VHH binders against F-actin-capping protein subunit alpha. Designs and how they scored, part 8

Target 1, 308 residues: F-actin-capping protein subunit alpha, of Arabidopsis thaliana (Mouse-ear cress) (o82631)
Amino acid sequence: MADEEDELLETELSYDQKKEIAKWFFLNAPAGEINYVAKDLKAVLSDEEVYNEAAMEAFPVYNKTHMICLEMPSGAGDVIVSSYSEINENEYLDPRTAQVAIVDHVKQICTKVRPANDEELPSLYIEEYRYALDAEIQRYVSESYPKGMSAVNCVKGKDNEGPGSDFELVVIITAMRLSPQNFCNGSWRSVWNIDFQDESQVLDIKGKLQVGAHYFEEGNVELDAKKDFQDSTIFQSADDCAIAIANIIRHHETEYLASLEVAYSKLPDNTFKDLRRKLPVTRTLFPWQNTLQFSLTREVEKELGLGK
Below, E stands for the ipSAE of ESMFold2; O stands for the ipSAE of OpenDDE; V2 stands for 0.75 times the mean of E and O plus 0.25 times the DockQ between their complexes.

## First folded at step 1 (VHH)

Design d8 (framework vhh_8h63_2)
Fold by ESMFold2-Fast, scan of step 1:
Parts: C-alpha cells; structure tokens; sequence
Structure d8 (fold): chain B 308 residues (1-308), chain A 121 residues (1-121)
C-alpha cells in the first residue's frame, strides 16, 4: 500500500473534509472488506467523532450496494440487505418468511426481527408469481452457488389484486468466498428486474451481474467486472413464468462465467488458478466440459481472428 | 473414506478393444463428477474422458471417437470402453472423482492407484 492516505490526513483539513475522505475509503472498500478498512482508518484518524460520523453515513450505502446477508436472531433465517428490500430506514423485508429485519449497519448485525404488516407484503395475486419464481431461483442457486443466497422482492404493483396492471419483481443472487488467510476474496452479485407487462403480455427482463475479486499477496489485484443483460419472454401462468425466467437467468449467468474463465486465462497461470478457485460458483456451473473446452475455445477464436 | 479401485487393464494388440472399470466406495457416487486420466512413461498426466453427475461427457482429441466413458450409479462403477487401440494409448489409467471446485480445501480431486494398459504392435 502507498502512504498517500497518511499524507492527506497530516494536513489541517476541516471536519467535513476529513469525514468525506474517510467516507470515500469506506465506500470503495472491496466486497467483504469494509471492516478491515475501518480498522485501518481508525488507526490513522485521531478524531473519533469524524470516524463515527463517516462510518454511520457510509456503512448503510456500502451494505445495500454490496447486498450483504445478515442472520436474523432466534433462528429466523437470513435477510439480504438491499435497496430492493428496504421498506423503512434500517428495516429490510425478507419476503420468503414475511419478516422485517431491523439492522445496525455499522455493526453489520440484525438486532431485532418483526412480522411484516399486511401493507408491507404483496397481494395474494402478486405473491403467487413471487412465490413460484422464488422456488425456481432457490433451486438454481442451490445447484450453482455454494452458500449462495437469493431473494425475490416485489418493487412495483404489490397491491394489484388481479390481472390488468403491470408489476415488477426483482431477483437478487449473492455469493461470497472470503479467504483473508490466503490474501483473497471473491464475490458474485446479480440483480434481475422482471417487468410483468400485463397489457402487452410480455415480460421485460434486465440483468446486472457484478463479479468482485481481490488478491493481495503479490500486490493488489482487484477485479470489478460488470455486465448488463436484456431479454424477454411471454406473460403466462405463475409457474410457467418462473421456469422461463429461471432458465433465462441460468443461461446468461452460465455464459458470463464461461467468458470470465476466458478472460482469466490471460493472467499468469498461478494467478488464474487462484482467482478461479475463489469465485463462489460450483462445478455444476463450471463442469469438466467447460475446463476441457477452455483451450479449444481460445484456439478456435485465435484461428478466426477474434479477441486479439 | 473415499476409495477408488481400478481394474480391467492388461496387454492388448493394436486395433483391439479393452474396458477398464473403477469401483467407488465411501461417498455418494451419483453426486460426483468422474473421469479417467492416463500417464505414459516420461509424460505428463493427460485427462482422457470425463462424465458429470448429469451424464454429460467429454473426450480428449487424442481419443475422441474411439473411447466411451459411462457410469452405473446403481453399482457405483465408472467405465472406459477403449476401441481401436494404438501403441500411443499405452499408459497407466487412473480413475478420478471430483467435488465442487470452489470450496476449501482446494484439493477435491481423488485418484485411484491406476491400472496398466499396454498396447503392442
């Protein structure tokens, strides 16, 4: 690491300037690493009030952006903290269990849990579509992401009591592999917005995939790869919609992960091997055929003049 | 305790056929990715064929069209049917079982002790 941070904090900066600098470091912490950044900042900053205010402002933004998973107390399950699950300040809905988690962002803990109110939950009609999709996504995630978490939230039209009006569901998939003892961390985040357009009888699908990897033994190698996807399918029964959406998500995510293996092959062999092993995906998504096809795909691309 | 035991190797004439088998124990065989690799004297180990838990198969270009990998989940047994054998196929053949790539520890590939295949011509 460079000593530039120490030099910046040695100047007679204003309270607000120090706070904004500290907040920048928190918000730019790699996935899963905000508490390591917090320890470093607290050691460098002599002003505890600046630290505390920066942390109070930055942690909520960081936690929602990184879609952190928190265990709800008394065996209530886990909740994904995101802008899509946020119903009130520090309150996040788990639609699967119909519970609201109350979160202490700086401590990254769920302090209390309560049942969701009827007004906070989707109508019976919307819940039929949400439930069917959640079931299919859970199956996909269990097959493709070890210790991966998912949620399906209604973000528009939750009060629709029957056909005739548009509504929107969001699928969130998050997985992390933290290995600080080996100087590496991996993360996967995907958000799929499904706009159920009842009048046109079409589902408009938009995906945003983000892969983070941080390898810090041989210097700092940080990967932050993002990919946007678009797709569509027909508006049909809840079960048929769920199957179609899950298949579309599986297809795009499988292809993107295969493309990342090709990209990683351009790194030194040892670095590629280490980064690949730290991605939070299973052999089902990276089966032996993907590994065997890796060199063959590159040779074909080279012969066709693609890539370089 | 995961155990893989290969059998069926031997001496065969060029152009002949041979089937090697691998008996698996100590794990839920149907959940594992299975494969065959080979190592000839003085050469690196080569992956010959693989089969996923879902039945998808892959073959090295050197054996494609000649070798067939299959599994019998009821008998916890993996097979490699080798046809049109060449002297270049002479090697020790190893059975392999694989788990999830992205879990710690990283060493999820288990290998048997091997079975020798010798092709004379």
Amino acid sequence: as target 1 above (308 residues)
Amino acid sequence: ELQLVESGGGLVQAGGSLTVSCAASGFTFSDYYMGWSRQAPGKERELVAGITSEGSTYYADTVKGRFTISRDNAKNTLYLQMNSLKPEDTAMYYCAAGEWYDELPYEYDYWGQGTQVTVSG
Scores: ipSAE 0.000, ipTM 0.111, lowest interface PAE 17.2, mean pLDDT 77

Design e1 (framework vhh_8h63_2)
Fold by ESMFold2-Fast, scan of step 1:
Structure e1 (fold): chain B 308 residues (1-308), chain A 120 residues (1-120)
Amino acid sequence: as target 1 above (308 residues)
Amino acid sequence: ELQLVESGGGLVQAGGSLTVSCAASGRTFSSYAMGWSRQAPGKERELVAGISSGGSTYYADTVKGRFTISRDNAKNTLYLQMNSLKPEDTAMYYCAKRYWGSKYLHYDYWGQGTQVTVSG
């Protein structure tokens, strides 16, 4: 007898309902915490088939949305898993090294790497722009986020054309401080979409910066911040364009951080002094949002009815 | 793995033309981005021209308008047509492909090279 029978919906959840609930909890896990959710769900679900199917569907979406960074085997470097780097199912391009990482999403590991085929890489004309920008972004990240990672990817729908063609590059910067033993996780993620109008030599920039923190020692507090940016500039060469874009990104990220620091300096409560972390090398305060959310554990217990 | 052999170098007068070629062995030539790098004595290697598997081309500013890169996938051959040659174009010219495992997009699989000497 299938769980989907209408009469059983009054006494127990259907297969589809159990799977959708499990997927919801996976997809709503805080940054860096999906494995805690997985452990909790596996403990409370007695159905391995439902668990496995939900995990197989949710982990790829979560990993790409959170832009997780994975170490490639044998010292091949790191790859940022995102929709922008996705070549095929479970295959993610690192354009910096021209390697494709094969990823096990549920285990969150890179199992092997292969060389990228030429057709998987941007045209040589676009690669000149990507390479120059990547070099400037690496310089910026090394100065501002010592343990940060970055990638510059070409948007694949428009990446094999030559001079005079429009194309789009995406800059991803990610930094994470995971301290579960201290009951604190923090994240910084920025995504900058750069739309090149090559014939007119104008580019448009759209940025999205996300800052998160989760404290779960003496209560469950989740802080999230999101800020959107827009900018534009004129370019003549790959090198001058790369410098201009990196400076625009640096300016907006520095200004946003400063605004968050001013906001937090005026908030009452000694807790906020403890929530602010200095990055060890840069001495930069880790920014926090003023919006509070329910903890993951409380949400899991509430939705699954386990806290009765 | 891919084997590359360059040929066609030689002595040419300033203002003259020369074509160098790179013969590739292996079934993967058509799937690689290929390029021409050069190295003069006492200088580092520089990429002067590149071509994708699809035919998109790149040229360094020093050679743009004078050099033309092309490929013949049926013959597994890469070409560099060099026009309006200058004495500063004197270098060993290397055929290259993208290398797996580089920290950057490098052309670091090279053949033995072919010498181009431009006299005044």
Scores: ipSAE 0.000, ipTM 0.200, lowest interface PAE 15.2, mean pLDDT 74

Design e2 (framework vhh_8dlx_2)
Fold by ESMFold2-Fast, scan of step 1:
Structure e2 (fold): chain B 308 residues (1-308), chain A 121 residues (1-121)
Amino acid sequence: as target 1 above (308 residues)
Amino acid sequence: EVQLVESGGGVVQPGRSLRLSCAASGFTFSSYAMHWVRQAPGKGLEWIGNIYYSGSTFYNPSLKSLVTISRDDSTNTLYLQMNSLRAEDTAIYYCARKGYLFRGTYYFDYWGKGTLVTVSS
């Protein structure tokens, strides 16, 4: 029984080791599932201080990476939490409404809003381009993504007051289908960086599309598909740029999603089609506590710090 | 109580074939996807493949030509057929239910104690 004795001796972990392992599990939670991981970690980890510190450090990173969408209070609209909208760890700009959302990351709620100040907003010159693009992207998203959300942020050159200087806009599109009762969680996230290059009179376009699917009724593999795109168009009027960019984004996203549906059409739930349509209702909930307990090997147990 | 019991492991010579079995009990076997996972000495878990309740199979691309997963719902048994065994196939083989893989970490609600396969001359 030397292997069993060795295993018991190796279950002792320091406070810092437990915290880092717990943070790893939070940060690696599937899209939309961090609260399920949180519930399981809290149940398995007997140390509330380790849990609380890990959660405080991990949730902000997770929320920004997954670009979670939060409802602002009193009908103020929705905000996308991302590095592109970040003013500081707790404040995120919605450029569409010119408001700043104050976020509680661990609770995943917007607690209050304030007006953005002039220094937080793009110049009138840049805003003309941002506004036109945002309008076209809103039309695209309303047609293509059920309950999808979008934002257009200026991430570089926001103080430019006229022609002659480069600037960068970022288009964010996010759509989530969280159906734990259906044993299916789906996510779409896309980020399009549009570099407005005034000297060359060209827009350099870089897209990063991410689709996540986790189907757990049958216990299938979690899918996290990513694809990078490059394109370009002519730097012209705000309206013409907006139309050209929206068409480029629509084209690439439509073709990529179609290719994913073909590639993964053999999955029993056809998860990628569900990202574009209403998911069916199922009644049974997946028991995350049992999954964590029964899947733990010695290596995984060390990662969670679960040994006593 | 849910139980998964693997069998069929042992010492086999390189180039030979081996079939592993997993006897499932305590749940409606025909309603669940089942997985095979292995762990070689000193290494992490490696997902081999799964079979859905519909009979559709998906395999680790590195292993697709060497393994076949099948099920017999009348006897609540899952099978892993392995062909052209090599020294690198030496591992503990686990049967698992309702599992998923996320960033190199395996999460299953139930899995067996495993069966050791040693490929050696």
Scores: ipSAE 0.000, ipTM 0.103, lowest interface PAE 20.6, mean pLDDT 76

Design e3 (framework vhh_surovatamig_d1)
Fold by ESMFold2-Fast, scan of step 1:
Order: C-alpha cells, then structure tokens, then sequence
Structure e3 (fold): chain B 308 residues (1-308), chain A 122 residues (1-122)
C-alpha cells in the first residue's frame, strides 16, 4: 500500500526540482569534497543542462562559504575566495599582492590576474595597519598551520587618510588536511573581525572558528564544529596592535584546538551513535540520497587506491 | 627586515644581452615567489616576470616571452633575469620585488630594492 509520499517518488522530477536537489547536494558537500559530489551527480542526473545550471548556482556560494584557496597563475601567490575579498562574483582581491584574481567557480581555478585599481585598495594609512597585521598573521600561520593560508582584508573605512575614524579589518585563516592514509578529510577556517575604534584607541575582536571533519574508514561520519569568540585590547601603533591581535588569535585558536582534541577523545557512546547520519524524521524522501553517499565513498576509495 | 639589492644593469646595444642579479636577505627566500618589475622613464611600474619559490613555475609579460629568462638560486638567496635580444622599449630601471607583486606605488617601496638601470640605445 503506497502512501502519497511513496507515489510522488515514482513521478518524473521537473527541471527545477532536479536543479534544486542537485544544488542541495553541492551546497552540503563536505569541505574539499564538492568535486567528488560533482562526479556522482553528473553520472546520476543524465541531464547535463540541469547539472551545469546547478553547478553554476552552487559553486560560487560553496567556494565563498568554505573560503577556498586558489593558486594565482605563474607563481603570483594564492587568493582566498570569500565575501570579504569579493569585488564581484568572479573577481576577488588579494590585498597582500594588490592583485585581483578572476575566478572560474565551477572549475575552482584562477584563470587570470590583474592589478588592483587604486579605488579597490585601502588608503596608505589603512594599509599600514593591514600590512603590519598581515605580516604577524603570516608568522602565526607558518608556525601553527604549515600548509595554511591567510588574508587580511579591509571591509570598512578603506578610504580613511588619517586617524579619528573607525575602520574594520578581517583576518581569514584556512587550512585543509587531506589524509588518504587515515581515511579522513579535515578543514579549518577562522574569521576574525577587528573593529578599530580609532578615537578611543581600542579595538574589538569577534572570531568565528569552524572545523570540519569527514571520516570514511568504517562508516561515513561528518562533523562540523563552530565556536564564536570575543575579545578586546588597546593599541598605540600599527605594529603594536598587529602583535596584540596575532597573540589574541593564537591564544583562542590553540585553546580551541586543544579542547576539540579532548572532546574527540572522550565523546560518550551515545554521542558517537548520534554522529551517524540521521534519517530525516520529516519523512521527506529523495531517491538519490543513499546512492550518492555510497557512490561518493566508492569514488574516494578508488582515488586513494583503497578497496575492501 | 627585508633587503633586496639589484645589480647587473648598464648600457647595451639593441639585440644585446644583460644578466641582472638580486641578492635577498631578511626572509626565507625559498618560501616566496619573486618578481622582476621595471619602470621606463616617465612611465609607471610594469611587471616583467615571476618565479615560484621552488623555481618550478615561471611567467612573463608577453613582450619579453622567449627573450627573457627568470631564474633563482635558493642556496645563494639570489634572483636572476637573463635578458636577450634587447630592444629600445626594454630601457627601464629594473627592480627585484619580493612577493607580493605591486603594480601601483602604494606599498611597492616596501617590496623592492633600489633598482638597476638598463639602457638599450645606439
């Protein structure tokens, strides 16, 4: 006796329904795994037009949300794709090199680089603060995340030519850990908003740390941990505040990493059972859900040369 | 403290060759991409060539492709630009630039040496 929900699964999906379902799978791909999802969806959909439109809509959102790091051509350095560096959907500023990367989101490549216009760059006054902070963050990242990437962007007050006006810098740190030998993909991203209250010589710091992990050895377990932070300090100069900010970020990130290690080691049995992918209690079913996850696991095993 | 010191410039006839050198200090040289940029008399800064930190990847502005070769010696902390088939249009002060590559004057002075003059004439 099929109910109405079961009967709907037997009907042909519309173009828009297929596109929205494909977009859902792209947007919910684990960090670093969207191309594996893409391979599976392309095989399952048998509709290249639906695939192409879903990818064109989903990849820009995914890339910015996950803050992917792309190599600019010919050793020009790396750019972090994020809303904080976004000039438009396809152009992203690297303030460290004063270059704009032109990005093909679906291919996840930087196709071209151009010099930034003066209007796209912070004033010399703001650049002194940005540069000093970027230098200290690069030192921190090189010590704590050997293959990590960072960027410092000005998101407010970039045209300030002297003291007395508020401005805001954003620090981004990203790291990806691909561990083929351990059946684990991990991601780290942190965003630190630094609000400079220049009149009072006080800065307020708001951090958001996000760690993702996907384990696929003896099952398929996905973890996504998020933590918000707040801090504040006083400053006298660009160099002094850069050191202070880097130390504050270092403190919070190292303590959070330590707390995650303890949490992972001492999770109770019920928590581990809850980390299994829950079937939706809403009773909305979709035919590709189980097939896609099985295919993704097989594709990863195939690429790593690991079969059971 | 980043220090970059260029040398090797001079007067050369059209069709001639020069090799520029840059001695770097104050940073982990092998970890950074390096560039050559130039400024012709009365013109703005122009990027010429880039080499990756390992030396495995290089890129050039179209006007110098096939004529110029960028290279590095990480053990000696040195960057080089071999310039062949020089043209009058190559006349400029050449600067060694640490990654980042700036094309504007904003921040550029923090990332380059004093420069070496190349004159292609007569």
Amino acid sequence: as target 1 above (308 residues)
Amino acid sequence: EVQLVESGGGLVQPGGSLRLSCAASGFTFSSYAMSWVRQAPGKGLEWVATISGSGGSTDYVDSVKGRFTISRDNAKKSLYLQMNSLRAEDTAVYYCAKHPRYFSKLGYFDYRGQGTLVTVSS
Scores: ipSAE 0.000, ipTM 0.094, lowest interface PAE 20.7, mean pLDDT 76

Design e4 (framework vhh_5j56_2)
Fold by ESMFold2-Fast, scan of step 1:
Parts: C-alpha cells; structure tokens; sequence
Structure e4 (fold): chain B 308 residues (1-308), chain A 126 residues (1-126)
C-alpha cells in the first residue's frame, strides 16, 4: 500500500494556497468589517507570516475598493482612499486641502500627512473646474448623506494649461452607517466619471452606484446592489458645468432609490414575506437620512425576475 | 498686507523684447499655499485681457490669449519672490498697461484675482 504520510502531505495546503485563501476572506469582508475578519483569520491560521503577507496584499485592494475614509492627523481633515486619489504607493491625495496622506493599510490609519507638491496638483485651469464641482457636490452631500464624505479628483489631463485638450474628473460619494449593536452595517458609494471632451464640446458622464448591507443577528445575510448610469451635458463655464453635473448626479441617485422601492413592491406575497423575515425593512430606502438602507445582490434580483 | 509691484515697462521698437517683473510682498511664492500669479494688460478703450498665469511651484502655467502664444513666456524666481513675463517679437498692438495679479485658489472659487498691482506701461512704436 501507498505511504499514507506522503498522501496526506500532497493534500496539505502550501504557503501560497493558505495566503490566497486568507486574501479571499479579507477581500470578501463586508463594508467596514475587514478588522473583524482579520481577528478571526489570525486565530484560525495560527501562522503569523501567512497572515501578515495576506493582510499586506489584501488590505490595500480592500481599502481602495471600499473607498475608506481616514482622518489625517493634527486636524488636517479627512482623505478618501481610492485608486483615483492614489499618487504613489501608500500615498493618497486630498485635492480639497492639497494634502497627501501616508497610509498604513493594514492598521487603516493615516500615519503622516504632507503638503502636496505642484506636480501632484491640477493646473490652475483644471483646478477651477475641480473646485467648482467639489463645492456643488459638498452641498449635495451635506443635504442628502448624514456624515457622508466626497472628493473630486482629476484622473486625466491635470497638466492641461487651457482649452483645447480633454480632461477627466471623478466624483466620489461615500456614506456608512455602522450599527454593530443592532447587528447591521450599511454603506453607500457612488463614483461618477466626468469626461470633459473639448473637441466635441460635451461632457460624458458615467456613474456607478453601490448599496451594501450586512445583517448578522441570528444569521449572516450580505446584500449588494450596483447600478450603472450614463448621461451627458454641454461643456460650459466651470460654475455652469458644476451645477449641471451635480443636478445629474442628484437626479440619478434619487431615481435609483425610487426604482428599488418600486421593485420591492412588485414581489409576490410569499417571496416578499420570506425576504422580509431576513430584512427588517423592504419598502422604503433613504440616502442615510435616519433610516437603515438595504439592497439585494444581482443574483437574487435576477432569480426574482427583477430587471427594471 | 499683500502688495504686487510691476516694473520693466518702457518704450521699445517693433520686433524688440522686454522682460516685466512682478515683486510680491506680504507673502512668499515659496509657500506651499495653492496660489496663481497672472499677467494681464489693458489698452486704452479696450477691456482687460488675460495673458498668462503660473502656479505656486511654477509647474503649472497657462495662456489666456492666442495673440501672445509663442511670443510671451511666464517664469518665476522663488528666492526673489518675483514672477517675470518675457515678451519677444513685440508688435504695436501689444501697447498697453501690464498688470500683475495673484489669487489664493482656496480663498476664492471664482476666476477673479484677489490682489492686483498698479501696472507698468509698455509702448511699442516705431
């Protein structure tokens, strides 16, 4: 017969396999919960080297994907960690304050802040468009998302010195309601890419809205809904562009929430009752205005025949 | 108190060159505060025209006017707290009072400049 010790060794996980499994758990942690997953994984793995390497690889991806907000030291304000604000490894720009946050991803802290240099900031021409848009978005977010945060970053054309060349701004809106005492966490994220096309004198607008919820009282239910949007408007002055873009964003975000409410109202009584047993509320969704938000995954929505 | 003082204007023949200087006092150009310094001109009976501007570290510049593109160049000397406008291939239509202006972008969301110099006369004539 075969040597059973050799057969068992062939079924054992390699270092790389253990690391990839740990990374999977980190990357699939619900919004705001990666540190709870980290604590559990550290206990289960009992291998500090595997844990440390998995965490070092996964936390940066998780933090940027979830667009976490970190407080900069000494009252310097907050920074949104994302691919759009990343300028160097572990360095993230807040263009509003012209500060660069140096981030420890695994600890999820800003360890140090420095002023941005001129090469890291948009040109004066681009900054007029960015500043005007940022001001309108801050107004919208303050009205619609309690404790919500926003940033407007230039992701293409930051060195444009005047009219004649295309550039791209991205608007990030993030809001989170963490209620672990009530076994519920909720999140809102939206990313709007605004492509300023000088040749055609149009702005192409692409939005991605994401609503997440995790309910973990007497069970574990994670919900995720995503919706993509497209729109356009005319290339005008900085102030007029800012107003038009902010109105387009408000319109689509409001309509998405209304559409989710209508979709839930069309569910059959038995399906609705089963869903309701797992979710505290299924009819009314508000953009973090004194109400818990929740949503369905794409797979669940497809199975239920929702497609509008 | 923030002040900008222009100098280097004068009378020059068509095709000649001049270098204008703008000295700032009350703040420093080496400050990491986001700001822009621009050059403007105004001829008699005409509205004020923006020519060029330069950002806080000198890395970002732009020109407002196609009439000066390729002929005028903006630069800075942070040690002297001075911004320059190098004017080449001057034409009679460049005759105007030239103004230096500065803005702190974080203090104003408009395209308007917050601080203005008193101006320096440039006359291009045969």
Amino acid sequence: as target 1 above (308 residues)
Amino acid sequence: QVQLVESGGGLVQPGGSLRLSCVASGFTFSSRSYYAIGWFRQAPGKEREGLSSISSSGGSTYSYSDSVKGRFTISRDNAKNTVYLQMNSLKPEDTAVYYCAAKWYRLSHSSEYDYWGQGTQVTVSS
Scores: ipSAE 0.000, ipTM 0.208, lowest interface PAE 13.3, mean pLDDT 75

Design e5 (framework vhh_7ubx_2; at its last look DockQ between E and O 0.01; V2 from the best seeds 0.00; counts 0 for: pae E 22.5 > 2, placed apart)
Fold by ESMFold2-Fast, scan of step 1:
Structure e5 (fold): chain B 308 residues (1-308), chain A 119 residues (1-119)
Amino acid sequence: as target 1 above (308 residues)
Amino acid sequence: QVQLVESGGGLVQPGGSLRLSCAASGFTFSSYAMTWVRQAPGKGPEWIATISSGGSTMRDDSTKGRFTISRDNAKNTLYLQMTSLKPEDTALYYCARFYSKWLPGYDYRGPGTQVTVSS
């Protein structure tokens, strides 16, 4: 019966409709879980062409949005896949090691690495600021995020060879706690845009923080909290800028995490158990028209005025 | 002032056991989730286990069968019981105050205690 229902649904939906539905499920997969979604979709679709096209379109977007961290071959270190490190769809810069990772998005692997070309790297002047900031951010991340990874990329003004021109650095911090045996996965993603404005002697700082958690025993409960920040500081030496920026990032991230803990600590442990019992169990038929995902974060944030 | 002080590290042979302790002060220990993190030389920090204020635990799968996190709220102390130690367990071990068992972050950590597994 399940196979007959799947066949009927496939004849009712166009190729493009099936592809867009599959893409939606890939793109809405919780952090670290897209391959679980992939296995389910591949089994249900029974259409290799639809699956392959959806995966090819969705995985690059998902990987960059979630800022996945991939190990580069032969102990070359790790690279964060993001729009800020993107040279092209398959090549991502690690500015810390001056290497470019060649990425297979669907397999989520770095297949090979090459040295970065001079035009792919910031000037020596910009690198002084990037290096100092990267060192301070690495220190902060090692203190605050057990499995955390960070990168500092130059996204504007990389060819500036001295004072008198604006430039922009982006700090990326990503951390994941994957515990599938406990049916729980957690993620942290933060992006800090630092606009170095030489004329005004000011750094404009914009932060975007995102927290995800997914509990999937006997169903799905998702936490997805986002917050934007703005700040500023004085444009000074590379070392002094790095210290000031790292302190600002630490302050806002610490405050946000504390706010989330206050919000969610008000939910008793037995509330999560009751929610788990009420959630639907995974079935053999995938309901293509069912868009219901339970989101604990949106409900809590709405009630407390913290999110959407 | 929040203060965390680890102890119990040392040199141990492969297959041996150690119990790490973390003495907490300057906050209501029983109200916070606590975690253990380790960092090997030249490596990034690796999360081991978290225990909630209510005693619920979450452990990294690679150490789940060998390491056990526990707490004694009356003594303001966090523990990590380590068994079947391997050379790859050699690292500086930190305890930290954790915002939530759901989140991969912490706001305070101790100075760490060194564990060396060698024959």
Scores: ipSAE 0.000, ipTM 0.306, lowest interface PAE 10.5, mean pLDDT 78
Fold by OpenDDE, look of step 2:
Structure e5 (fold): chain B 308 residues (1-308), chain A 119 residues (1-119)
Amino acid sequence: as target 1 above (308 residues)
Amino acid sequence: QVQLVESGGGLVQPGGSLRLSCAASGFTFSSYAMTWVRQAPGKGPEWIATISSGGSTMRDDSTKGRFTISRDNAKNTLYLQMTSLKPEDTALYYCARFYSKWLPGYDYRGPGTQVTVSS
């Protein structure tokens, strides 16, 4: 009775499959760890063409999603890469300095900077509100998020020359604490959409917060928490609006952070001990630092449902 | 150089009160959110409260109502008023310029002050 050891012929993944897998890993890399993933993927794929294509497609998405901050050349400041600052695929506006950063997404660097065109900037009327808000937000971020960055972008009504029409500003805040030597990385991201409604004389404020943490000393634990907020205030002067908006943001973010501290105060000990169990909020424990030990094919096929 | 120095800890009976102080130097104190954290033996750091220019926030547990965070910017000092102390409050208490469980680590913290609640 010849035990036909069904040599599960490791079916070689197609080019497209490899690319999709690579993209998935890039896109799902924890905050600040995409380059670790990249290193491992490059080694595992052993196909430079697939790797390059996957990287070219995934890094822009990753960079915007994670709102990475890049230093502009010649001391021109920093720019936040986001969909709200995007002029095109590789150009991002820094409204604070009225400059446009040219970005190499794969290398995650700003290669060049140029002045913004008049068409790329808001009107003087809108700029008054944007500027005031930016100042208050900077103050807030400096006191609440060490090494944090912020930007205020106009996303609607940038050509409004005065009252009578609606416009929308977006506040983006990003802060990262990278401590790989301590086997932990954390990130804070928030986006606040402020709709200035002229007719109703009300500001409609919508916030999206995302907090991430990756612990990998005694395992691989990734936490990802998200929360949405809604608030409103009265349409006033630029300065008054700025103060009111900043206070609203401060209130919601501070409260949310506190709530997280309380909710997860007991988690670390138990979570680390029971880390063998998939935390509902986190995807499968993937060793991001040593992907070579894992056959990319088995785990990704399982998660992507490709193994049927 | 940034420095934080805690004081005010000690031995106290259950039901007693203590006021902790943290003297800050080497940075613009008023521009930073300040945090109290404690760590009991065999346990991880536990966030207690944070205070910024926008207000204060505290953990929502048995410490709520008993502990109060405040600051004096003119004196560059952070305070934690503790009342109705319990044996469970025994820990090393730290002052930190910034601390978050979700954003691992702290910028700066002091050496801590020991609080022991025992009969």
Scores: ipSAE 0.020, ipTM 0.349, lowest interface PAE 6.4, mean pLDDT 83
Fold by ESMFold2, look of step 2:
Structure e5 (fold): chain B 308 residues (1-308), chain A 119 residues (1-119)
Amino acid sequence: as target 1 above (308 residues)
Amino acid sequence: QVQLVESGGGLVQPGGSLRLSCAASGFTFSSYAMTWVRQAPGKGPEWIATISSGGSTMRDDSTKGRFTISRDNAKNTLYLQMTSLKPEDTALYYCARFYSKWLPGYDYRGPGTQVTVSS
């Protein structure tokens, strides 16, 4: 007791040991909570140089891993910080607006934007597919995720000028629900790689889904769940590919959310519901099992009582 | 005068569960990170988990998924939920206030509560 306490009070770590411990703390912060970690580290660490170096090394990795969203200046919209949008360590492409965001990782802000140069953007051929997919994903995300964000990036074959070579698009979806007043923070991150294969005329689709939940109202419950998916569809027009891909994504993400609710049935019911949109009138979750056959107009009419 | 008082220990069978509590007084509990540490007979202290004033947690990998740290700032109480207990978890468990000059570490601790895992 007193002897063990006195020993720990007198033990001093080296500069590098303190830095690596601080970096570990930053990198293992739950989604959306790195600034709580920063506050605690500042309160505990006397050596500001250790803190600053640890933050400078950890925040870029954390921000890309968690795919944080930053508002671009002057109402230009948001950018997702990811390895798929990365031009260099501090610059991230927003293909929707053809702008590059300049990011301060430690402050987690976009300080300015510049126009993307032509070499940073896909060809018109690839852009037709990217744009159509982006439109369908935006519709899906707006229906499904409160405050959700999405992006579609070309990661291979951006300079293809027509059929004859493969190219790859990546769909990124991120949603964050920070609700400290309800003692609940949640995150959803999904990445879908779509390999457009010219010779086979098939799209090879691989998904990686990651869900974090941290709930403290009735205790401290932490969830970090990951799932991989594989699917395919035929290579069609840009518009038809976009619809097919979005439907595949909707199906898998809905199914995974349902499986999480079953697997973690001891969690408070609102943990995953706060990540997903409720229908306003009935407060009923969107019927995900019918995504391929769903008529949104018909469902809205039911919610409003027009068809009884 | 800082005071930390642990409770909730006892004898439990392997595979069982316990919830430890730590009542804090004599300081502004909500402003400090709090830590659980254990010490088995004849061994050195072993860090288990730390929870920040804002609720962020840091856990030792060896107990990840079995032990959950939490706090109730309104009741000035720190908790450790322990599940899937093993004989190797037999130790004196104590809570500590975060040591302001070091991380992980602490500057004050309670007398501890004994956890014994045995058939």
Scores: ipSAE 0.000, ipTM 0.117, lowest interface PAE 22.5, mean pLDDT 76
ESMFold2 (binder alone), look of step 2: mean pLDDT 81; pTM 0.800

